# Miniprotein binders against o43427: the designs that were tried, part 9

Target 1, 363 residues: o43427
Amino acid sequence: TSELDIFVGNTTLIDEDVYRLWLDGYSVTDAVALRVRSGILEQTGATAAVLQSDTMDHYRTFHMLERLLHAPPKLLHQLIFQIPPSRQALLIERYYAFDEAFVREVLGKKLSKGTKKDLDDISTKTGITLKSCRRQFDNFKRVFKVVEEMRGSLVDNIQQHFLLSDRLARDYAAIVFFANNRFETGKKKLQYLSFGDFAFCAELMIQNWTLGAVGEAPTDPDSQMDDMDMDLDKEFLQDLKELKVLVADKDLLDLHKSLVCTALRGKLGVFSEMEANFKNLSRGLVNVAAKLTHNKDVRDLFVDLVEKFVEPCRSDHWPLSDVRFFLNQYSASVHSLDGFRHQALWDRYMGTLRGCLLRLYHD

## First folded at step 3 (miniprotein)

Design T3a
Fold by ESMFold2-Fast, scan of step 3:
Structure T3a (fold): chain B 363 residues (1-363), chain A 98 residues (1-98)
Amino acid sequence: as target 1 above (363 residues)
Amino acid sequence: DSEEQVKKDILEALKAYEEGDYTEAIRILNELIDRLEQEGRKDLVALALYWLAFTYLEMGDTEKALETLRQALDVAREVGNRELEDEILLEIQELESE
């Protein structure tokens, strides 16, 4: 029985964290042990630190590709579609690191035993030592066929939804994957973008990854929705109005833009701009708390977070594990307060901001 | 058989395989295997059997492919080709897990 039988035998019970760690190169036993350890650390008031440097992204990509290239063919499809979005981004990042013409040429070949040249080329580009066999060549083709489809869907969605030119859509895609996974090609492209183009791409990233586009209620009879005869309860309508306000709120969009720009520009070594953005982040958190809750106690908790934890983290004195612990602790405290409103929207929003903060403080 | 002639036969079989002419690939490989067995060239027999197995796989004949891979494994072990032995074992495991 292979390790893969554990995942395939009961896919409905697969632990996403264990699967992600397995893709990172850990055995199932070690992945389970690491997940249990993380749970214990969270329970005792600490969270395990995870390296998110370019070096770790390279190793994650390396091990994930090694796992997938050696997977049994019938299980490969299931394994690929169970890959978490963050690991999908790493695969797409690796696709872009290859010569696209090379990938497309390989995908056009019939299934056969890979030639030494083909497998040597793949080994050179991936850093993985491959043996000459049909399985590895077929798996390489299948993995990158799915990656090509994922990439194409992203580019098509961005072009169609945001009416971007082909060139800008590709640059935007590269920037999106750079922000999430330190994509090398995106870093080079950022050097050629004007601030206006950079800001435009960052705004689109924020909309796509954080808030998304929210449709405006029909103001013209020609824009009627199919569900206009549906009776919506007052609370649902209130939540929808609050969501519209949240998306349209300039301060919230500026906060997200600052977080994304800080993450991206931090990678370019612009420390003075990063410090200014940390100041803007602190202000934004206070504004968000005031607007979303209208509860003094909740606002005071987030002000306390800003004063005691966000500001000190700027000095590089706090380990990432401590930052994660304090962010999680304050989030839990907010949930326990009487009178807290729009909790689901707040949780979703704060989850996104917390992710951005952890990425910034890891740098 | 000369090594140069064997290389030509293998290349011709691989070309037929890549073009989807599996019947022709099988014919060439079987004729080659018979000659190599008579000449005691077990190192090349193992390689030819490995290619024959994959030709059966592309045709959808998994049972015949497994039988051929087991034969290739036996010959690879006999000649001490550890690299080929490892590859054949992985392929057998893959097919049996399906």
Scores: ipSAE 0.000, ipTM 0.133, lowest interface PAE 19.1, mean pLDDT 51

Design T3b
Fold by ESMFold2-Fast, scan of step 3:
Structure T3b (fold): chain B 363 residues (1-363), chain A 98 residues (1-98)
Amino acid sequence: as target 1 above (363 residues)
Amino acid sequence: DSEEQVLKDIAEAYKAYEEGDYTEAIRILNELIDRLEQEGRKELVAFALYWLALTYLAMGDTEKALETLRQALDVAREVGNRELEDLILRLIQELESE
């Protein structure tokens, strides 16, 4: 208890390295001592042997979450709140990734029914001991409460950091949607993430351009142009060229924050809301696609991104590994694509992105 | 290669990857890399090598993946693609820390 009082009462002792060591199972005092020693060891070149990197190991993920579960109940919210939002997002992401991997790779589809009889059947068919299967199932159940508390705390942190720093809110919100991303600090990486999450940028542009009427706009581009306050070509091309400005806008960050909060609120509601949003975005993109022909470089970038996301993922869902593959990619763009020959590619892109986001936040 | 043909080859390799046919994915990627090297399209070579490394990781061959990632890093540095260089370095760091 005294040790946790120190953790709660002194945030200057709880930098990312100390926090990581604590989650790895060290006491707060031991973690602080190791961090101090590590600083000295950096001068001798032995630091990497003392501090491990943040890994995607399933064992470490559950160990870290279970460490939080052992916290006193009245302090749990405060302890979770003090975890950096980027770390909260990573732990939530890894929990859902681990759950999918557990069901698919180890326990099979029958575990999705959640019965001990299914565990017995899977153990018999796979040759994995029933004891091991039960242990993995118990681990998922044990940390569920902590994960749910972290989801609520992450929403609060995004809202609070948005008020304190628009830049931090943008960075943290982006991390929630990018599997396996560590906190991004570089300008070029932020631009890459904006390009990789083009569907969100497109939705923000359409919402801003149509004053929040995504998907309600007519399919006739000429009719829409006649009624618009702004020149569609100018607005669209400027936003695409200056994605950093688009993402940094406070009003656009409010919309992005709302999308993040909506994605975290629950399985059934999130599914219908995301499906409606991506369907509306697809409808709006019919109007925008016609304008991409005015600028070859911008059009080529759009087409390149659509081909990378849509063509290889022709299933009714995206595996989490595929989301990580594409969202963490950067590739030299191809400059002479045919263009938007197949509008159906946009519809499939929106559909697959919806599936990816659902897998990051729900079973 | 035409730009369309390069994208089709990449999509076909990824489809094989998704289906668990890693042998087919490796074959397609190696043929693509050979052609792109002959054409001097080094940024695409770096990207294709990165995909090849991810395929080796999916097969559980971490050592081959690291070797391939180092090759991709060299090419990315040669062409001055800092974003791709950073992406590859991050992955190498994660794998070497395991």
Scores: ipSAE 0.000, ipTM 0.103, lowest interface PAE 22.5, mean pLDDT 46

Design T3c
Fold by ESMFold2-Fast, scan of step 3:
Structure T3c (fold): chain B 363 residues (1-363), chain A 98 residues (1-98)
Amino acid sequence: as target 1 above (363 residues)
Amino acid sequence: DSEEQVKKDIEEAEKAYLEGDYTEAIRILNELIDRLEQEGRKDLVAWALYWLAYTYLLMGDTEKALETLRQALDVAREVGNRELEDEILEYIQRLESE
């Protein structure tokens, strides 16, 4: 999973208008919402589903910016050059009328100023008119400016958490953002996640811990988080410790990989594809259940419920009303399981899965 | 044209929300809803209520968002907009359930 792939995961929604709004200073989430609503009075049908991707869109933007915060240079354009030029050129050219040859010349020369000589040199080398080179250079500078503004805002927000390391601050922000979307506070219930949000957050957490494991302990977010627990609210810290244990399970890692692949492909509406994904999920859940309890009866019941998840997804002609009815019955059954350890975590996990199924059948 | 004015109101509400001025966004949407009700455009009232609920949700006021979604559901049912009714029902279900 690459940062660029995550950022443009909803390619049909991240069109030229959305990208231009983002470059003008709107967040990805706000740009998508504005773009969708601009046509709502003339369009009918189900467009509101995209609003459920707010968390995913914010995380895609954060993930992209996080990469830019490594090895801070003296000038803005040096930060951007840390992203492979081919990925930048692809993204920019896709949504703006930029010539790839022009972008490569600008990045290769690390130009911060558009002098007539620089633009003349590029014009003669690429065959692009001088007027076009000047317009494209001005537009490219706008992209640089927006990235810097977004970076500045992100750094300010992260530093408000009293963190000393930029790397640690970024990891902390990602975990806090994930946790806020998983856990409820008081009577307000907002631990529900869309399919994409669940898959993206899980993948980020797993990748961060996996990358930490190949390096020395100081780069491990879990180890660094233990050092920070004195500054966190007791309830929140406990929730983070529970999530840490859950996502460290090898079988759960395999399950999350399947969910990430499904989310990043977007809404295909293909029941055969959904069936394959739910089969992989079912196998992962059975393995995890075996580890969480040694009670054979509880495992057998859980296996039965997992089989019921797969059955509704086998039919290409399954009515949505029947799927909703089944999911409500399944949810009630899960809540009645007396032998499950970590009941609260399993209830949240199964709630997320139910939400993913509802979202996939919605479109 | 009243539909051109509706588009303008929606754009102004979105601008207010994007600037963090939720009070202004809510004011604009409530005025829009009142006008649409007076014009007998219940089909658009349902959508305007849906946008209002979204604004409450982004403010973190899930309880008010749910109340507003139920109002939108009632209007969608009155006008027979089954697509919107289904959208709202799923939104309510997701917010109410874990």
Scores: ipSAE 0.000, ipTM 0.101, lowest interface PAE 23.2, mean pLDDT 46

Design T3d
Fold by ESMFold2-Fast, scan of step 3:
Order: sequence, then structure tokens, then C-alpha cells
Structure T3d (fold): chain B 363 residues (1-363), chain A 98 residues (1-98)
Amino acid sequence: as target 1 above (363 residues)
Amino acid sequence: DSEEQVEKDIYEAQKAYEEGDYTEAIRILNELIDRLEQEGRKLLVALALYWLAWTYLAMGDTEKALETLRQALDVAREVGNRELEDLILEEIQDLESE
């Protein structure tokens, strides 16, 4: 049975205002909380907690299915490890159970066929039994089958299984097609492919970088950059090359600042939980700034992104002194990588960015 | 053409793309490219052609996309941006791989 068919029994018409806030970049939890607080959400017999639980699970699962259904088979392996850590865990947990070591080997070898020789090789390298490797690869093939069978009917499935209005189905399809359009041909790696895809690509690059850079590294940005060029896989190197092109020319840098800021403000909620997105993006942007260059323009771009997020938060809900305090810490940390790596500082950043996006709809 | 107007055109093309209106996105991009060519802003022309090519790929028109990428490559070479040349070359090679 298709993955969308699994949810037919739980399909209901989604509250249009909550959905609209989600599309604007809010998490479902934040959208529900905002509407309840403002008194605009009214449901007969339903509590906010029930709506939040059901709708959040629905959107999380549907987003994962959208990515699977739209991805060509040869990109599916890449997708699994380039999604945000929280989404990666949910995808693995919900649709199949895999050993992390097994998945890394499958992705590294880009296996579409599980020959005995390939599985024996993985078994030897990982210490996982050959029997377990066969079971896990059979599960992988099932996922590929689901993707292939549903690729041509995504829009119809959205309308049929989620009982969305024409407008909501089109908006949903546009976000899905826009976010995943790069997967259509199966001949491309994840890259900056379109006007609004930059933030999505940046998020995926950042997830990959933060997973790879969990240990201490030299604080010299130039030496760190050389290491990244040497040790990163080809997909990551390609993403990095695209970013270098965008920041190498002052004309292009200035032009893309506005595009990146617009995409970051509105797109993050589409791809993962708001809290995880902001925290990981903030950490990754600092790592990017540290590793790409000593270039003032790259640091200025990062500072501009934070400033753009802070401007919408100039409402009475946050004291301006607190907003400026957090912004100043961001700015100071651009000059001090050690400060940015402390967990307490990252938590403050996440709170500021989340607050900015939550208020985007009010402002 | 002001930087503000260029940014506005890019935003409108992005909006059309998000709505799945690839015809409108292509129209906006072609008008932008014509104006940038008239102004001699070759680096932006190359980048806009690169985006145009990916819009064609979104529509499933691989032949038109490859033609447009080759145009982008020519302009990138003319302006001497090595990083952009390499990016476009890698895309062409990827699309031509069997």
C-alpha cells in the first residue's frame, strides 16, 4: 500500500487559517498557539491540544511523504541523510528501521541494486549480519517502489487523501513542487536550482555540516576551509561551490542578500519543525562563515540575515533592549567562533529567530 | 535598471515559480535578461540564464535547458567568472550523463 493510503483513515479537512500560517513559515504548534491566543481559531468540541497533536503529526508525516514521492530513486538515498536531524530520525523511525552504519554505506555506494557482493561488503565493513543487511535493503526497495508508483499522481493524492480545497491543494502542491522540483530528472544533485530553493539548500547543507562538525576544529577559517574542500563528499563540495559563486562578486552578493533573507523568513517551516530549523540554521551559518572565508562580505551577509529577522520583532511583545542584546551577541560571536559553539548562546539565538518568524504574520 | 528593480523582477519570477506558473516565470526572466543585456551587465545575464535553464528543467524540457545552460556558459566565459563557469559546466555534464 502507498504511504499516502496509510493516512486515508485519519484524513480530515485541515483548518485553513492554521495551514496558511504554516505556509508562512510557522510550525503547526506555533500557528495553533498564535490563533488560539488571538481568538481567531474556533473549533466545535476540539481542544487546542487535540488539534495540535493530530495536525502536527499529519503535517510532519505528509511532508516526509511528499519528499519521498517526488524524489527520483537515485536521489532517495541522499535525501535520507540531508534532511534535518529531527526529520531524519522521524523518517527512519516511521517508515523503516535501519542501522545508521548500514544507511551510511548504502548512501556512500549509491546502491540501487542489492547484489550479494554489495551486501557482503557492507556486512564486512559494518559488522552487521548479512541477514540483517538483506532485510534492511528489502525495506529500501519497498520505499523506492512507493516513490515510483505515486510520482505521477501527487496532486491527485493530495486532494483525495487530505480533502483539501482547490486553493489549499494548489498552494500545497506549489510548495512541494517548488521545494522538490530539483528531483524531477534524477540527474541532478542537491544544489541551488531556483530563486526560492537557496534557503532549502542552505538548510540541507547546514544539517550535513553540523552532523559532520560535531567535534572541535582549528579556529582558523582558512585552514578549516581547506579541510572542507579536501574532506567533504562531492555533493557537499558542489553546494559549497554554488555558495562561493554567490558571495564572490559584490553585485551578486548584494542581490542575493534580499533573496536569502526572504527565503529564510518564509520557507523554514515547510521543511521541518521551526525550533530545529532555526537552531541548526544559526549554527550552520556560523560554521559556514568560519569555514568559507575570512571575507568580510560573508560575515556581513550573516549579520544582515540576523538583522532582517530582528526587524519584524520590534513589536511590544519583545522588549527592544532584549532584541538588541541578542543581536549584539550574534554580531560579537561572528568575531568569536568559540562563543557561538556554546549551547546556552545557541539557545538564545534560537529564541530570537523563532520570535521573529512567529511575529512575521503580525507585522 | 536599478538594483531595486532587478530584485523586484527576481522576486516576481520566484513567486510565479512557487505557484507553478513556469510560463510567467520564463516571461519575467526573458524580459529581465533582455534589459540586462542592453545594460551590459553580463554577470547577471549569465546568472539569469542559469535560473532560466532550471525553470525549463522544472517543465521537463531538458533540451531547452541544455541550450540555455550553454548560453549561460558562453556569457560566463566572456565575463571571466571561473567559479560560475565551473558550476555551469558541472551542470551540463551531469545532465548529459547517461
Scores: ipSAE 0.000, ipTM 0.164, lowest interface PAE 19.4, mean pLDDT 46

Design T3e
Fold by ESMFold2-Fast, scan of step 3:
Structure T3e (fold): chain B 363 residues (1-363), chain A 98 residues (1-98)
Amino acid sequence: as target 1 above (363 residues)
Amino acid sequence: DSEEQVKKDIFEALKAYLEGDYTEAIRILNELIDRLEQEGRKDLVAAALYWLAATYLAMGDTEKALETLRQALDVAREVGNRELEDFILRLIQLLESE
């Protein structure tokens, strides 16, 4: 194998070197140019031409954006200005999803003079009036539309790269997006997609949701006993019931527990606070259920989900930090079962989980 | 359902590839390609052939990778997958630039 074969076979390694130069204060374009001029990436004139082609540029851009997506937040202001606005929007989206204040502050400064001037004029002349607020919200939605279009493109690229179904690719993208925005250590590299990472991100979404809702636990149990019947969102309750039925499948549950424990420990094993969060998830979910409804059935559903997904992690009953070992076990398990039925059930489980968590995320 | 089995096989092949078990990845991909051809799923055949070529490249077998990429190119053209066609063409050009 030549250096060119290595480059073609592992563009991720080359992108990591460019990313390192970028972190050292070089612009992305300067870092790429420096690497090419150093002869590491450039073997012939044909190689340089191919690197500048539409197809190769798209390939390199995808991997570069993926690397940048996981860049430290402190560097965003320094680094993203050198990337076209659509690519900047994608990067920002991953760290601060749906954060109107952050999007307006960062993208407002990076938008064209005309757009920024329009926002400044509205703010300056009218103050924060209802009409001004509506206009600013409309402008945020326009910017977010561009970000959403770029996210859709990323989902397509993930689907093609890993040959995933539409639903699974979207679920993965949504889960990683949510984890990156709600939990600092949940940042993942999309090119290293594994079933363990997918399950790990789903668990982070549940954990972040529970932590967000734990702020005010009822002190007096009698206050809950005085609750009136509340109208339930039948669709939401049906989603939760469907999820509970899916997690009752012992084989899928065992796979999920092993994936979550192995991936979480491997990535977050240093964080004692994360361990404490697992130990408190049962109580947190009961409190969340009480917040959403005072219905015992809803509370029972949440408690059961925590007991089946998180208690084993708390007890440390599963192999830790060996995703490779679990993947081998997963393959063996799928083959030993009626694998197609269980894979379809898992796909449905993740789709239902995504629906429930996105609905709760936007509450 | 064939769709579920395809997902499973692709997952296992990619797992083997990432672990450096190229022999297992090639075995799985060849079995998958044979089945997909029989089922007329040419869209997935092109993608699977690409991964087979990537595996050969990772092993340093550039000649076998080129043969496999040309097969992938033919199938991509037949299906009308322009993006994959262009990507494969550029990759072939890069490898032949020796």
Scores: ipSAE 0.000, ipTM 0.108, lowest interface PAE 19.6, mean pLDDT 42

Design T3f
Fold by ESMFold2-Fast, scan of step 3:
Structure T3f (fold): chain B 363 residues (1-363), chain A 98 residues (1-98)
Amino acid sequence: as target 1 above (363 residues)
Amino acid sequence: DSEEQVDKDILEAQKAYDEGDYTEAIRILNELIDRLEQEGRKDLVAYALYWLALTYLYMGDTEKALETLRQALDVAREVGNRELEDDILRFIQELESE
């Protein structure tokens, strides 16, 4: 389709719609799930509750299958693994059921009466007619082979596959934004990544760290991480390895807060030339803290990171609209922060606002 | 109509169709559509028409499903909901291809 996901090295589900949903306050994982499920329910408020119901799975499965049928089979597993683990399992299950129904109606294989009723029920739940997919017969067969090979091992290693998916998404996020014609600086080439692009990448990195920390803790985190492919960005992986050890050990967290900031600043260095857009970075990090963690120490680390990014990006010449937008987003998230942290950030932003107003309005 | 009531009606229709009671699902959706049209809630009219089309499709009435989807498309275009318009167009194309 015209809305098929962007291909950069490996096929990915990260595109403008996912980025926009993230800007609306969804986590990257939730944004990907919403994009894959169904675009027909773009309304916020009351209709958002309906989008989350199981009765919508039939329509969502149709759109998922449409994308899989058009994807290159050799890269299919990468697309599936970018979907949250629970939804990956559900998609594979429903895709398998759909293939059985397809064989029944299109390939002419005779089925038992009991099996036919089950396939009719599945067809009803998926919302897909076999006739609508007949033109894609060859692609459907190829995709089925890949999905079936993966199904046997996926449920046993779902956390591992999810971690690899996050890693892959992180590696390609910046390249996708650089090549994306929907972002500023032309259709095919970007000179710099925006702060929004950086915040998106930072959220993926933080999500990867947080998932490693709150999942089933590895017996030996150092040995576990040594099994990862470290050929790419070995320095960052070493910092991530140390961070996971600290986050897993509550006693060490407060003593090593500087490590979190150092690891993230290492990545920020590659974006030193990007156009400053402080509001997107701060909003993204606060939203991640609100959605991914209920641990006060981890939340405080995210707040510290936001504050430390303010130092190099602060400017008395910030556009007034950006300052207002940031303050509104900060206000919306304030319930997740400590009172004293709220005052520190507020005082800092009021100082910036006053500087902007003095320059623009002669106060 | 409150948005909460619209969500409730849609969920009730979805439950009816999940239970195989397509007649009840159609009744609920038609009543909802009529009410939303009186209120000028055309985005929700298009959404409800889409669910009505899915119900016809599940009953095996592909012709009526396509007819209903084209009605949903017209309403989506009228209100300027491009995302819904694109989704409906894609679905119509898939249903027509064989």
Scores: ipSAE 0.000, ipTM 0.096, lowest interface PAE 22.3, mean pLDDT 43

Design T3g
Fold by ESMFold2-Fast, scan of step 3:
Structure T3g (fold): chain B 363 residues (1-363), chain A 98 residues (1-98)
Amino acid sequence: as target 1 above (363 residues)
Amino acid sequence: DSEEQVKKDIIEAEKAYEEGDYTEAIRILNELIDRLEQEGRKDLVAIALYWLAITYLEMGDTEKALETLRQALDVAREVGNRELEDEILIEIQLLESE
């Protein structure tokens, strides 16, 4: 691992990383562990730079999981409820960050007790050492318990805010929790890419909720996707008031954003040039947005720029990943203007998202 | 200048920690915390206290670690570092559970 070589041979680089992570509130020992982990990620064909903005959040998530795993059963409820729903979603997403083959075997066989024979069978089939299988099984049992409790909390939170049926809430939680088909048997284990499809389906369900749709979800995502052929004209503004109510909950909005970002990351590699163009445009919009608090004319210009950009995206068959990247950059710009509210931006946002969904499912 | 000194102290404390010289790491961290308090850098005081508590835990001094975590919690709340506050609260509850 080239990054491990850098870690050992270049103390100056490690010192700088330790200092920066310390300033971000991480322990120095955790910083060293993160460096080693980043080297392993680079070896698998995913660069540390690509995952670094998300790597620290995932590292914090794993660190928090380890603390929870050592909690006495009596404290688990208290500790789980201290974690925001958005963070719970990240913990659930990283649940299968164990050795893929090991997790697949344990889940496939529904092992409740890890006898030596069971672990020896897994070791033989997967090529993982018996010692590693034992360690992973012990950890998996504790993680599974914590994840199940977090899953219950997440379902309760979603039902409370969206007043949805049990099935719809459970379907959403199931997408987040189980994210089936993330088990790769190939040379590379890039779980975040395989999760992208499920995150996209979750976004479709959230989109349905956000537009005021309530009730039982379709039996399968394909059925719902086939039904995404909608006339987006006159009803959008009427749905916007419901959207504003639903997205007022910051935890639910963060959960939505986390799932969409996961889907976006899986698709960005196809459109690197569009990404560069979006970054340049977003930088321009951020510069304009910084002046919005003082000048109505600047605000109107910003709205016009968004409309010019959003309309071409809809008509030119832009992919969802690129549109979402732009919307994330735009959202960040708006949020950087603490206390600023712009209703027209939500109209553009939802119109763009719906247009993107229609294009994705039409050729 | 002062930030460069803070960086040097942090690196020196980490080296002592890695070498298993917890007494030296604690000495360096306490001197750093005192200086940061004099400079009004409470944001960094909270982080340094958290690291000090972890060092006490590694040393096996659970009682000192718990006391230090509570101090770190107070400062983290004062400066509005909610992410650090959450981590400290979880750690305190784990320690208090025995």
Scores: ipSAE 0.005, ipTM 0.433, lowest interface PAE 10.8, mean pLDDT 48

Design T3h
Fold by ESMFold2-Fast, scan of step 3:
Structure T3h (fold): chain B 363 residues (1-363), chain A 98 residues (1-98)
Amino acid sequence: as target 1 above (363 residues)
Amino acid sequence: DSEEQVEKDIWEAFKAYEEGDYTEAIRILNELIDRLEQEGRKDLVADALYWLAETYLAMGDTEKALETLRQALDVAREVGNRELEDWILRLIQELESE
C-alpha cells in the first residue's frame, strides 16, 4: 500500500465504499465506477445528479492527485503545469480537502510537526515503506506551494466578480469617482473599498440626489435642459437605491454572490461541491424569501435578480412563473422554519438555475 | 475492457447534464443502455436507467421519469441489487405522493 492508498480510505475525496471495493481487489477506477453504478444515494437522500457530480469530482481529483503524488520530483513541476485552467479550481478545492483529511485521519497532525515515531507507526500498521512515504510527502509539500499561489489568484478573481454584477460594475466607477472627489482618497484605496465604505458612499449620493430634487424649483419657464438632467439623475438614483439594498442586506448579498459564484465556477469547469452550492443557494433563497412579505425593496430586488438569471432561458428551462410560484410558496410559509418539503421541485429549480447561469457565462 | 468506456460515457453524460444539455445526456445514456443490454450487463443497465430517470426529473418530465424508474426497478430486482431497488422504491413513493 502507498500513502495515497491509505489516504483514499480516510478521505471524503473517495468515500468509504470505494475504499472497501478497492480493498476487495478492484482497481480504484473500477471501484469508483461500481460505487456510482450501485447507487450512492442511499446514505444521503440527495439526488443522483448531485451525488454523480460529486463522484465524478472525486474521480477526476483522485487521478490528478495520484499522478502528482506518484511522480518523480524531477517531473512534478511539468505535470502541475499540464493541468488545464478549467480544472485548476477543482484541483485547488479538492487539494485542501485532501490535506485536511490526511492530517485528521491519518497522522492526527501534519508529518512536519509529528515525531519520527508517528511515521514509523503508520508504516508498521499500513505496510508502506518509509522511503515511499517521504517521497510522497515531499511531493505533497511542493504541490501545496503551487496550489496556494494558484488559489490566491483564483480567489481574488472570483471575489471581484462575486461583488460586481454588470449593474454594480457600472455604478462602481461613479461611486469611486464621487468618493475620490469628496474624500481625496488615494486611487489604490478606492479600488478596494470595503462593502461598508461602498454602501456609505452610495447612501450619501442617494441623499444628495433626493434632497436636490426636492429642493429645486425652476424659475425659468424654459427649463428643458434641467428636465433632461433630472431624467438622467433619476436613472442613476434608481441604480444606487438597488445597489444600496443589495449591499445592506447580507442575506440578499450572499444569495447574489452564490448565483454569481455558481456561474463563474461553471465557466471555470469547477464541478466540485455541488451539494455545497445547492445548500448555499437553498439557504439564501429561504432566508431572502422569509423577507419578501415584509420588505418591498428586498422583494423587488430579489425578483429582479432571479428574472435576470432565469429570463434568458425560460423557453428551454423552468418558466419564470414556476419560479415565482415556488418563491411565493416559501413566502407564504415565512412563519414556518421547517426544512424543504418539496425536494423534487427544489431540485428542478436548482438544476434549471444552474443551467441558466452556466449558459449565461459560457461562450 | 468495456468498463473504461462505460466510465467515459457516464462522464460525458454528466458533462452534458451540467451544461444543461439534457438531450445530449439522454442520447449518451440511451446508447450506453442499448450497448449494455446487448452485452448482457443487466447490473449496469439498472444503474444507467436510474440515471436516465434522474435526467428526466431534471427536465421536469415526471411522467417519463416514473416510467424509467419502473424499468430500472424491474432490472434491479432481476439482478438482485437490493440497495438500488430500495432507493428506487423510495423515490417512486416520493414522486407519486406529490
Scores: ipSAE 0.000, ipTM 0.100, lowest interface PAE 21.9, mean pLDDT 47

